# VH-VL binders against Ribosome maturation factor RimP (rimP), part 31

Target 1, 164 residues: Ribosome maturation factor RimP (rimP), of Thermodesulfovibrio yellowstonii (b5yjx5)
Amino acid sequence: MNIKELKDKITDYANIVGEQEGVEIVNVEIYPGGKGLTLRIFIDKEGGVTIKDCENFSRAIEAILDVEDPIKSSYTLEVSSPGIDRPLKNKKDFLRNIGRDVKITTKEKIADNTFFIGKIVDVGDDWVRIEIQETKIKGSKKKGKTELLFIPFNKIIKAQVYLG
Short names: E, the ipSAE of ESMFold2; O, the ipSAE of OpenDDE; V2, 0.75 times the mean of E and O plus 0.25 times the DockQ between their complexes.

## First folded at step 19 (VH-VL; framework fv_zigakibart)

Design Y1 (from W3 with light chain S53R; at its last fold request DockQ between E and O 0.64; V2 from the best seeds 0.76)
Fold by ESMFold2, fold request of step 22:
Structure Y1 (fold): chain C 164 residues (1-164), chain A 121 residues (1-121), chain B 107 residues (1-107)
Amino acid sequence: as target 1 above (164 residues)
Amino acid sequence: QVQLVQSGAEVKKPGASVKVSCKASGYTFTSYYMHWVRQAPGQGLEWMGYINPDSGSTSYNEKFKGKATMTSDTSASTAYMELSSLRSDDTAVYYCARDRGYYDWGYFDYWGQGTTVTVSS
Amino acid sequence: DIVMTQSPSTLSASVGDRVTITCKASQSIRSYVAWYQQKPGKAPKLLISKASRLESGVPSRFSGSGSGTEFTLTISSLQPDDFATYFCQQSYSTPLTFGQGTKLEIK
């Protein structure tokens, strides 16, 4: 089975598991690595992929791989979300992640905070605008207000996709 | 104490260029975006773009790309806007305006007095 | 581009009147609207931000309201100093855009 056929087959398995686990398959990569092949599956979903999502997906896909045995050599399975541990640094990085939650540390205090979690709603030439949920009020189950925060790129120490 | 003081009125011929200055005082110049806003005679206000003085980054309303060039000199706390290839319909008052930023981005809390640019044949 | 449409274009009123100026956005801008006052030969002055937040030093007879696509500036009892042109402006997305203005004149 050539690499393209294997990739298609693994993608089919991944899509079945993804439906079960509530995630979408972004990409499947197969390349030489370690003591055989490295199989990398990138998963995503609205609201972000959690570490538990990756673990559940890994277990489910491994079960199918054990039964179908499409890879005769040794292989390593890696499941992750795109950009889960990569910092966002430029306009392109933020644009690719519009609609996703991000955690941002700023160089200066903004309303007494330097750490923010919010959804990317807009990206300009040198800034990102994120939607921030204020914390719940003590003794209330009412959701806090939503505010938009404009952050220039040059005021960001670090930005990273936030999974929850 | 915050002040934005713009350069004086200019009269230019078509095809010339003009550079308007906006000198800031009473605050940390690099902490705030500076925007430029146009008002043609008898007309409303039109956003032209901004400069981030801390990084030098600029962004322009598409209508003014290639017409306007925004720069700043941080050591002089001064923002500049240059208009090139002037035409008679560039006749307007040009304002610099300070952006409050962060949660209040896009609200212009201080304005320069305006610079009248007249382009006549 | 978000179009901001003000009405009326001109409003005649007397000292003591209640005046209302309306601004409509071509799409939802939540509450990200400002109101400015401009007197002849002068730069605009920020009156209201975030639809209803009265800026420091602005008389309490000015108020703003609205969210989504419709916004209102109200002057509860006109004073002589209030005869000017008023502009709304959205700060929701670039390009930033202004309404065409409302000229408030003495009857």
Scores: ipSAE 0.786, ipTM 0.911, lowest interface PAE 0.6, mean pLDDT 89
Fold by OpenDDE, fold request of step 22:
Structure Y1 (fold): chain C 164 residues (1-164), chain A 121 residues (1-121), chain B 107 residues (1-107)
Amino acid sequence: as target 1 above (164 residues)
Amino acid sequence: QVQLVQSGAEVKKPGASVKVSCKASGYTFTSYYMHWVRQAPGQGLEWMGYINPDSGSTSYNEKFKGKATMTSDTSASTAYMELSSLRSDDTAVYYCARDRGYYDWGYFDYWGQGTTVTVSS
Amino acid sequence: DIVMTQSPSTLSASVGDRVTITCKASQSIRSYVAWYQQKPGKAPKLLISKASRLESGVPSRFSGSGSGTEFTLTISSLQPDDFATYFCQQSYSTPLTFGQGTKLEIK
């Protein structure tokens, strides 16, 4: 079994456990480690993932792995939240981050720009609206006018939470 | 030149359905949201909803949910709005309108000529 | 829903007059207001966006002002071609909503 196939299997098992535990599987990573393979599973849920959630998930997935035994070598399991590095891809992702600053790269130029930083202020089924802070022109006493930018999801290449 | 050309006037009986078309030209059809706006006789303008022709995603004014169905055909650069279970109070002129988008989302820069739908027994 | 209350409903004026139409939003909508002109049997025409931005081809006698909850459309010197119905519209949030309209007629 190659790593890709293993990843697919682990992902399937993870999804099963996720449904049972009420968590979303964000990503599965498999790396060669010093004592075999390292399985890193990123989980998330509305309101955030707790340590207890991770522990419960770990126990559940290990139980499946013990039965199915897809890994012939020793492995280390790591379960964690994706944190702020989670890419924003869909309505749920953006909704979860309303009020937060995000950085967005678009497929096409909008007013001669393809990179935007702004606060999520509204989210639709297929779009996000962000509040962009106008670059303070050095020397202008004018309070930077904030503008709302409407961006369809299909025009986004990449979006992530921005911490500044 | 940007143009939105709508289908002709319709006269329907109560309970019937009608489908209005809006053919777009002069621009990339999938690059702009298409909105629909209703105007009853002697009344103001009412926003009905929009469609994103690129994704097919739609959003409806709650008032028109179940009444209006918006679709699009990208190959024909045409937006459609179907009204079902027509009532007398559905009598109005219906407009398609292009959304300018991005920083100017929600502004309608181009309009169809309107389609009069009359519902009478 | 954001309610746009437009006033007056009807306005009679003469050529050369200064005319002002107002719209009040039920909540702050910043500057996300558009003004449209509609003539009988025709589709609305966008005149002003972002409360004060005059659209291309629109005469300079038209102007928009306001922010937050109160907005105004002003025609500095009314011309014969300006007799029509005018609508304000908010683009701040869905559902998009219009004012009830102001019919500007000849006195």
Scores: ipSAE 0.804, ipTM 0.962, lowest interface PAE 0.4, mean pLDDT 94
ESMFold2, look of step 19: ipSAE 0.774; ipTM 0.908
ESMFold2 (binder alone), look of step 19: mean pLDDT 94; pTM 0.959
OpenDDE, look of step 19: ipSAE 0.793; ipTM 0.945
ESMFold2, look of step 20: ipSAE 0.771; ipTM 0.909
ESMFold2 (binder alone), look of step 20: mean pLDDT 94; pTM 0.960
OpenDDE, look of step 20: ipSAE 0.788; ipTM 0.942
ESMFold2, look of step 21: ipSAE 0.765; ipTM 0.897
ESMFold2 (binder alone), look of step 21: mean pLDDT 94; pTM 0.960
OpenDDE, look of step 21: ipSAE 0.795; ipTM 0.948
ESMFold2, fold request of step 22: ipSAE 0.784, 0.779; ipTM 0.914, 0.912
ESMFold2 (binder alone), fold request of step 22: mean pLDDT 94, 94, 94; pTM 0.960, 0.959, 0.960
OpenDDE, fold request of step 22: ipSAE 0.798, 0.804; ipTM 0.962, 0.962

Design Y2 (from X6 with light chain S53R E55Q; at its last look DockQ between E and O 0.54; V2 from the best seeds 0.71)
Fold by ESMFold2, look of step 19:
Structure Y2 (fold): chain C 164 residues (1-164), chain A 121 residues (1-121), chain B 107 residues (1-107)
Amino acid sequence: as target 1 above (164 residues)
Amino acid sequence: QVQLVQSGAEVKKPGASVKVSCKASGYTFTSYYMHWVRQAPGQGLEWMGYINPDSGSTSYNEKFKGKATMTSDTSASTAYMELSSLRSDDTAVYYCARDRGYYDWGYFDYWGQGTTVTVSS
Amino acid sequence: DIVMTQSPSTLSASVGDRVTITCKASQSIRNYVAWYQQKPGKAPKLLISKASRLQSGVPSRFSGSGSGTEFTLTISSLQPDDFATYFCQQSYSTPLTFGQGTKLEIK
């Protein structure tokens, strides 16, 4: 079985496990390492992937690999998350992070600000729309107003997931 | 003052194409998305899509993909929309409209006067 | 696609009347609604954005309200200049969509 066929098969297993474990499969890589192959599976979920998520996914996928035995040589399995430090640059980047808070610096002022923190709520072909919270009124039962801010990708200097 | 001035009325045969222009003045052309909206005779308004003049990026209502092509010339502060393979049901008034953007995205504060395209044989 | 349904399609009224035009969205769109006025042979004119924010230069007899799925445009005392067609439009998501229009006619 060639590497492409193996990658496809591993990806099928990974997708099955991902649905069961509540994580998305971002990428599957297969490359040589040590005395055999290294399988590297990148997983993600809303709010970020924890060490426990990676451990749970690893256990589940290893069980399938043990039964199906698609790799006859020795191999190493690595399960990891994409880095949250990675800048968001294109539609795919923002789509993967819908529901997360982001910090965005813009090329020009928008209502006297060039720095924004908000939740990604929608993504188009060349823009992101984020939900901005007004500062809450201290001691009031009235919740702060939220507004949607539309930002074209070409107006963004830098965007990153915000964990504040 | 902000002004959008469109090209004049066009009469076309089925199968032809037409290119409508929308010249902007009174503001920085590249700072605002330009949208196109059509209105068939006696009918309502239908959003066709937009162009971001700063990047040239476009997005189309699925109904008009393959029918409409939106471009701009930033040196002339002019947006264009070309309609291809015209049919009689493409007969309409076509408007360009400026999007305020950012917190006011999707609100069309200024409109061109409209360009009537009539397709008849 | 978010469907915007206006009612009524045609409204007959007299000068001085209070009139209300309604617009219903097929899903919650918060307050991301605009209202436009269009006179025959003319381009639409923005009256109201964000459901209730009056555009500068628009007479104060025009007002808007609503949030979520139901929105209204109200003209408190109808003037001769107000006989036109009115459209609501959502700016919540693409494709941007308009209501089918309400033609306001003189009795």
Scores: ipSAE 0.759, ipTM 0.898, lowest interface PAE 0.6, mean pLDDT 89
Fold by OpenDDE, look of step 19:
Structure Y2 (fold): chain C 164 residues (1-164), chain A 121 residues (1-121), chain B 107 residues (1-107)
Amino acid sequence: as target 1 above (164 residues)
Amino acid sequence: QVQLVQSGAEVKKPGASVKVSCKASGYTFTSYYMHWVRQAPGQGLEWMGYINPDSGSTSYNEKFKGKATMTSDTSASTAYMELSSLRSDDTAVYYCARDRGYYDWGYFDYWGQGTTVTVSS
Amino acid sequence: DIVMTQSPSTLSASVGDRVTITCKASQSIRNYVAWYQQKPGKAPKLLISKASRLQSGVPSRFSGSGSGTEFTLTISSLQPDDFATYFCQQSYSTPLTFGQGTKLEIK
């Protein structure tokens, strides 16, 4: 079994545990380190993840791993919240971050730009609207003017909270 | 160059359904949201909702949820709106309208010619 | 929903007149207002976006102003081709909403 296959299995187990524990699986990482392999699972939930959540999740997934034994070597399990580094991918992600600054990279140019920093001001079913500061608009390059930029989710390559 | 051509007038009985088409040309169909707007006789304009032809995602005015269903066919560059359970108060001209997008989202720069739907017993 | 209250509902004027139509939003919408012109049997035509941005091909006698909750469309010198119904529309939030319209008639 290769690392990709293992990651898929771990992700499946994580999702099962996530459903049981009431947490969302944000990401699963597997890399060499520690006692053979390190499994890093990022979880999240509405209102934030507590240490207790992480502990409960860790215990639960370890139980599955002990039974299924997908890893032939020793491993280290790390469970944590993604924090501000969590990619924003869907409506729920953006809704949680209304009022915060985000950095967004788009797959196509918008007014000659593909990178934007702005405050989330509105979120729809398939779009986010951000307030851009001092935006150069094609045909009207005025500094200091704020604009609302509408970005469909499917036009976003990546988005993250921006702390400046 | 940009054109939106809608299907012809429809006369329907109460309870029936009707599907209006809007064929787009002169631009990349999937690059722009398509909105639908209705106008009852002698009345103002009402926004019904939009479809993102690229993803197929739709959003409806609450008033028209359950009444209108928006779809699109990218291969035909055509947007569709189906109205179900037609009533007399659904009698109106229905327009498709292209969204300018991005910084100008919510502005309709091109419109279809409109489709008159008449619901009568 | 944001309510756009347009006034007057009907306006009679003569060629050459200065005409002003107003639109009031139920809440602040910054400058996210459009103005449309509609002639009988035709689809609306976008005249102004962002409260004051004149669209390409629209005569310069048309102008828009306002911010927040009060907006105006002005025709500096009315021409015969300008007699039509005009609508304001907010693009600030969904659902998108229109004013009830102003019918501009010849006196």
Scores: ipSAE 0.781, ipTM 0.936, lowest interface PAE 0.5, mean pLDDT 93
ESMFold2 (binder alone), look of step 19: mean pLDDT 94; pTM 0.956

Design Y3 (from W3 with heavy chain D104K; at its last look DockQ between E and O 0.56; V2 from the best seeds 0.56)
Fold by ESMFold2, look of step 19:
Structure Y3 (fold): chain C 164 residues (1-164), chain A 121 residues (1-121), chain B 107 residues (1-107)
Amino acid sequence: as target 1 above (164 residues)
Amino acid sequence: QVQLVQSGAEVKKPGASVKVSCKASGYTFTSYYMHWVRQAPGQGLEWMGYINPDSGSTSYNEKFKGKATMTSDTSASTAYMELSSLRSDDTAVYYCARDRGYYKWGYFDYWGQGTTVTVSS
Amino acid sequence: DIVMTQSPSTLSASVGDRVTITCKASQSIRSYVAWYQQKPGKAPKLLISKASSLESGVPSRFSGSGSGTEFTLTISSLQPDDFATYFCQQSYSTPLTFGQGTKLEIK
């Protein structure tokens, strides 16, 4: 079968395992690597994916791959999280991270800034709304205010989770 | 000077369709969301949805999903709203309204003059 | 959906009076409320954004206050031009919603 058909089949298996293991399938990649195929499956879950989650998923998906044997050559299985430093690009990316801080660079200035750090509080079909702290008192760390900033996705150059 | 000029009044029979236009001038059309708001005779204001003219993305109040279709023509700086399968309770004044955006999202700083759509059975 | 409830529905007053219109939200909307003035046959006009920010060109006799679930529009000394219908609107969450309106009439 071609790579597209193999990818679809692997994705089906991955979704089944994901339901069983309590994780979401973010992406499946198949590409040649050295002497065989590399199969990469990105998983995620609320609160973040642990090493144990990746290990559990790997064992479960390998069991299915052993039985169904859809890849006739040798292959390397790689299961990982999308990573904290990967860009947030679409509605699902932002929804998955509601309540977390993100850093966003915009195409144009908004109140003299193009760079923002704030907590994701709401996500629509084509926008994200983040809570930004604003300080009016210079030199003081105790007197800040928050404001909600509405940013259309098409005005975002890049967005990433921010851990401080 | 920012101005929103809407198409003229329409009288329609039930089952027909109508397309209302809203031509913008005095600002960069693609920089602001355009919303549509209806007002039935003697009643209050009701938000229908918006279009992002820069991308063409839309969002609808669930009440009007399937009734209203919002589009825009960037080259003409014009937003459109089409109402389909008109009924007598679609009789209202329909306004386009500009969203200020960003920190002031959801505040409508400029409005069209309104387009009266009358549907009689 | 967030319900915005205005009171009173009709208010009769004289030129020079101080008038107050109240708007209640069905849940906290922080300060994300706007006030509009609408005269018969005309489009609404934005008066106040973000609960208390007076829009450019709006007379200083208009003011807004409130946070959370209760908001107030005040006209400190009513003028003849102020007889109109007033609407509050929340900008906190979609669908955006308006209050039912308060008609301000001359006694």
Scores: ipSAE 0.708, ipTM 0.877, lowest interface PAE 0.8, mean pLDDT 89
Fold by OpenDDE, look of step 19:
Structure Y3 (fold): chain C 164 residues (1-164), chain A 121 residues (1-121), chain B 107 residues (1-107)
Amino acid sequence: as target 1 above (164 residues)
Amino acid sequence: QVQLVQSGAEVKKPGASVKVSCKASGYTFTSYYMHWVRQAPGQGLEWMGYINPDSGSTSYNEKFKGKATMTSDTSASTAYMELSSLRSDDTAVYYCARDRGYYKWGYFDYWGQGTTVTVSS
Amino acid sequence: DIVMTQSPSTLSASVGDRVTITCKASQSIRSYVAWYQQKPGKAPKLLISKASSLESGVPSRFSGSGSGTEFTLTISSLQPDDFATYFCQQSYSTPLTFGQGTKLEIK
């Protein structure tokens, strides 16, 4: 089994456990570690993930891994919240972060740019609207006018909360 | 030039459904969101929702969820709005309106001529 | 939902008059307001976007101002063609909402 296949399997197991534990699987990472492989699973839930959530999830996923035994070597399991570095990928992610500043990179130029920092002000089914500060015209002391930018989800390469 | 041509007036009984069409021309149909706005007699304008003709994605005003269904046919450059379970208070002129911009949206630069839907027993 | 309260509902004026219509938003919407003109039996026409940006082809006697929660449409010198109903609209957040309209009539 290659790492990709393993990742897919682990992700599947994680999703099963996630549903059982009431948490969302944000990401699964597999990389070589000190004791063989390190499995890092990022979980989240509305209201935030607690340490107890992580513990419960860890126990549950380990139980599955013990039974299914997809990893022939020793592994280390890490379960954690993605924290502020959680990628925003879908409507739910953006909705959760309304009112916060985000940085967004797009696949193509939008309004002559591919990188944006702005406050999420509205979220639709397939878009996020952010309030950005217009680039100060070189030499003008005037506080740049704010502008709302409509960004379709399918044009986003990556997005995450921006803390400034 | 940009034109939006809507289907003709409709008279329906309560409980019936009606489908209004909006044929677009003079621009790339899939490059602009199409909105629907209604205006009851003597009343103001109400935003009903939009459709992204490119993706087919829709967004409805909560008030019209379950009432209105927006679709589009890219091959015909036509947007459709179906109203179901018609009631007397659905009597209004319904407009399709093109969003001015794709990324700076929220304003309507071109409008259909409107379709009057009358619901009467 | 953001409520746009437009005033007055009806306004009587004469040709040559300076006319002002006001729209108040229930919350701050920055400058994301449009103004439309609607004549009887016709669809609305976009006049102003972003509170003060005059659309192409719109006479310069029309102007928009305001930010935050208060916005105004001004016609500096009313012309016969200007008698119509005017609507403000916010584009800050969904659902998009309009003012109730101001009917501008001949005095």
Scores: ipSAE 0.412, ipTM 0.737, lowest interface PAE 1.8, mean pLDDT 92
ESMFold2 (binder alone), look of step 19: mean pLDDT 93; pTM 0.954

Design Y4 (from X6 with heavy chain D99E; at its last look DockQ between E and O 0.03; V2 from the best seeds 0.00; counts 0 for: pae E 14.8 > 2, placed apart)
Fold by ESMFold2, look of step 19:
Structure Y4 (fold): chain C 164 residues (1-164), chain A 121 residues (1-121), chain B 107 residues (1-107)
Amino acid sequence: as target 1 above (164 residues)
Amino acid sequence: QVQLVQSGAEVKKPGASVKVSCKASGYTFTSYYMHWVRQAPGQGLEWMGYINPDSGSTSYNEKFKGKATMTSDTSASTAYMELSSLRSDDTAVYYCARERGYYDWGYFDYWGQGTTVTVSS
Amino acid sequence: DIVMTQSPSTLSASVGDRVTITCKASQSIRNYVAWYQQKPGKAPKLLISKASSLESGVPSRFSGSGSGTEFTLTISSLQPDDFATYFCQQSYSTPLTFGQGTKLEIK
């Protein structure tokens, strides 16, 4: 079986296990590693994936792999969360990161700033809504506008998970 | 078993460069940030920075920007740190350390054995 | 930079003693504190994360507490294996910073 067909089959198994274990399948990779193939499955969930989540998913998917035996060569299975430093480019990227802090740079000022750090709370078709956790304020008014901002995707130069 | 194995001790003269390696095994190399921490003789721990092996993105403690260069080779599951223009006060043990996980930012659950770099005239 | 001030610098104690090591942050860092144990010639070992979460395989005689600016590591009954140097570390923001260490010695 070719790598594309194997990847599709492993992805199907992973989605079944993901539904069972309460995690989302972000990606499946298959590549040469060590003395055979490496299967790498990236999982995520709202609030973040723990080591326990990875262990539970690994045990469940291994059980299916043992029964279905789709790989005839030697292989290793790796289950992990995705890297958090990936740029956020589209609606799907922002949706995957609801609840996470993000740093966003815009091509023009929004509420007197072009740089924002805040938590992603909602995502629309062409905007992201963030809860501002850090802001630069000029300080000439007694009350600010809001903790929440809508940032249109078309004004975003760069968005990235904020590590603190 | 997660393991970080570093290259061996180095003795260098002032002005030279050194490149320390950290080979990872037992986990998905590109899924965890790799940090570097140094410890001068008889002193405490000092954080130097990190690399995201997936993207190659780095972040440095400003103190080491221009002194240290962090890279990685994903095909070899190996992180590297190069120190340039060595001085006697760069003498230290240099550790690689894996960041624990997504919501455990900045906690180091696995450490390399350390690489002693000695800079002397 | 967030300064982590650790005390005492050296602590002498006997097997069976209860000891407490304190770490103060120069600003509020919520509970983003780790504690590490380091023996001579070895890398640090993570004991506690998030101020009070005990790492798997770490004996239950170790405990951590604190939030905001003040944090403690407690060893309820010292064993011979516990004589080492201990570091606190903040993970609230970069640059990550460590306390200067507490050397726990046999009395």
Scores: ipSAE 0.005, ipTM 0.498, lowest interface PAE 14.8, mean pLDDT 83
Fold by OpenDDE, look of step 19:
Parts: C-alpha cells; structure tokens; sequence
Structure Y4 (fold): chain C 164 residues (1-164), chain A 121 residues (1-121), chain B 107 residues (1-107)
C-alpha cells in the first residue's frame, strides 16, 4: 500500500466516523513523523469543534484503525480543528461563521470593489450577506457608515475569517 | 411569471392585531429575501424589514420593532407580517416586495398588490 | 437614518417635455439608489437601480444619474404613460429609506 492509498483509506474511515460523530472531515494528512507516521485529521462542525469532539473522534477512529489495521508500522494520530485559516467555500462554512468578521475577495467588482471585510449577517444556499466594515478601494480603505452586501458564492475567490 | 399575491383588505379596531399574507409564485421562494414596505395615506414609502425565508432570519426597521413580526412558510411559499397593538397611525397599504439580490442590496423587483389595513374605532 | 430628500414634490409637464427629478441623500451613498414608478392603486415599479442601471423592459427615455449625495431621474421625452408618482430609494444601509415622492402631473 502506498501513501496515497493509505490516505484514501484513512479518509474513508474518517468519513465514517465523521458521520457517526456529527463532524465534517476537512482534511487528512499523512507524513513521516512521531512514531513512524503521523496521521493528522482535521475536523469541523457548525458552531465550532470542541475538545470533546476531538477526543470522541479520536477514540472512534482509533477503534477502527485497530480493527482494520491498515498501518503496518507505528503511527501517531492527531485530531484537530482547521482553525481560523480554513477557507470558507460553501454554505456550511459561512453558516458556521455567522457573526464573525470575514475577508472576501471576489472575481469581479461588486460595488466597485473586489475585496471586502465585513461581518457575516446572513447566509443563503448560494450567497452570503455581510455588513461591510472596510471596503478596499484602489489604494485606500473606505470608512464610514456600514453597508450591507449580498455576495454570491460563485463570485468569491477567497473567503476566510478575519481577526482584524 | 413571478407573482406576489397578498391577502385582502383588513379593518381593525385599535388594540387588535392583523396578519397579512404574501404568497409567492414563479420563483424559488427561499432564494430571495422578502421585504415589507408600508405606505400611509399622504405619506411616503417606509421600509419595515425583511425576512430570509431560507433561514428564517429577520431584520426590522427600528421603528417597527415590537409592532411588526415577519414569518414565512416555505411549504406554502408564503410570507406573513403580523401587526400588533394596532393604532390609527398604522392605517396604511402594506406591500411585500422581493429583493432582487445578488450584487445589489435593497432593490425590489417584484411587489405584491398591497394590503390595505384600516384601523378605526 | 439616511434621509432622501426628493424634489420637486409635484411637477406639471406636457407630453414631449424633458423632465428631471432630483433626490438628495443626507450622506454619501455611492450609487446605491433606485427609482420607482407608482401609479394610483398600484405597487411601485422598479425603474432604475444602482443610480443609472435601467431595468429590463423600461423605456430608454428613462435614465438615472448621480453619485454620492445627489441623484437625478430624467425622462427625455414625456409620454402619456409616464404620468405617475416617482420615488427614489437608498439601498446603501438599513433602514432602507425612500424619498417623499414626486407626483408628475399633466399640464
């Protein structure tokens, strides 16, 4: 079994556990380190992942790994949240972050801008509505009264939580 | 094809409540914000607030907080607005209006025919 | 709240006339302005969005201009069907607000 095959298998196990535990599998990484191999699984859920979530997931995935025994060498398992650096790509991502500030770059100009910093105030099936805190205008930042902006997901190049 | 059909005229006494309905057709109801706008006799148009039928999220004009309650029924593609503690100055034509959305905010491309609410003792 | 001051309140004109209605915002609202036409007993009809974008199906004799705090709706050649009340509206921020309206009457 090559590393890619192993990753795929681990991902499958992770998805099974994710469904059982009510968490989303964001990413699976396998790399040399620790006790031979390090398996790093990133999980997330609406409302945020708790330490307890990680613990529960870890126990569950370990149980499967013990039974299936896909890794013939020693390994270290790490389960964690993706953190604030996780890109927002879909409705669930944005829903999870309602009330938070985000920075968004769009493919085309919206209200004469392509970069926005604002608070997510509402989310639809294919759009996000933000309260603009700062609007990047060519070479400057516009400050003043906040405006509300409706941004379709398909117009977003990048979106992520903004800490200011 | 897009239509917003509102409930009929209402006559109420002070202190009463009234619930106006707005049935949407010809489009995906949950994909668009539904706004409410009133027009009192001899007055201009006043924005009351909006509801996201998909999430149920609402936003009210401060002036109408406590006065208006916006709800929706996705199964019926219908938006509702209830006015409580009616007063004479609540007498107006009330409109539901669909927000066009997308790149623009706060533009109303389709309107209901309006519901006249008359409050008199 | 952003106040939209519309002028004039009433305007008398003849068919074929060039008509201009003005709306002034209490603060800069960029180009977040819409214009509506309302006839008696009917709901408003969106004519122009983003200050100058003509809605589909609206005659080309209608045009909008302006940015910042001053906006105008122009009818290049008034037609009989154009006699109605017109409203400007800001969509920059909540609460959304409208001008008080301009009643366009036949002279």
Amino acid sequence: as target 1 above (164 residues)
Amino acid sequence: QVQLVQSGAEVKKPGASVKVSCKASGYTFTSYYMHWVRQAPGQGLEWMGYINPDSGSTSYNEKFKGKATMTSDTSASTAYMELSSLRSDDTAVYYCARERGYYDWGYFDYWGQGTTVTVSS
Amino acid sequence: DIVMTQSPSTLSASVGDRVTITCKASQSIRNYVAWYQQKPGKAPKLLISKASSLESGVPSRFSGSGSGTEFTLTISSLQPDDFATYFCQQSYSTPLTFGQGTKLEIK
Scores: ipSAE 0.033, ipTM 0.646, lowest interface PAE 3.2, mean pLDDT 90
ESMFold2 (binder alone), look of step 19: mean pLDDT 94; pTM 0.956

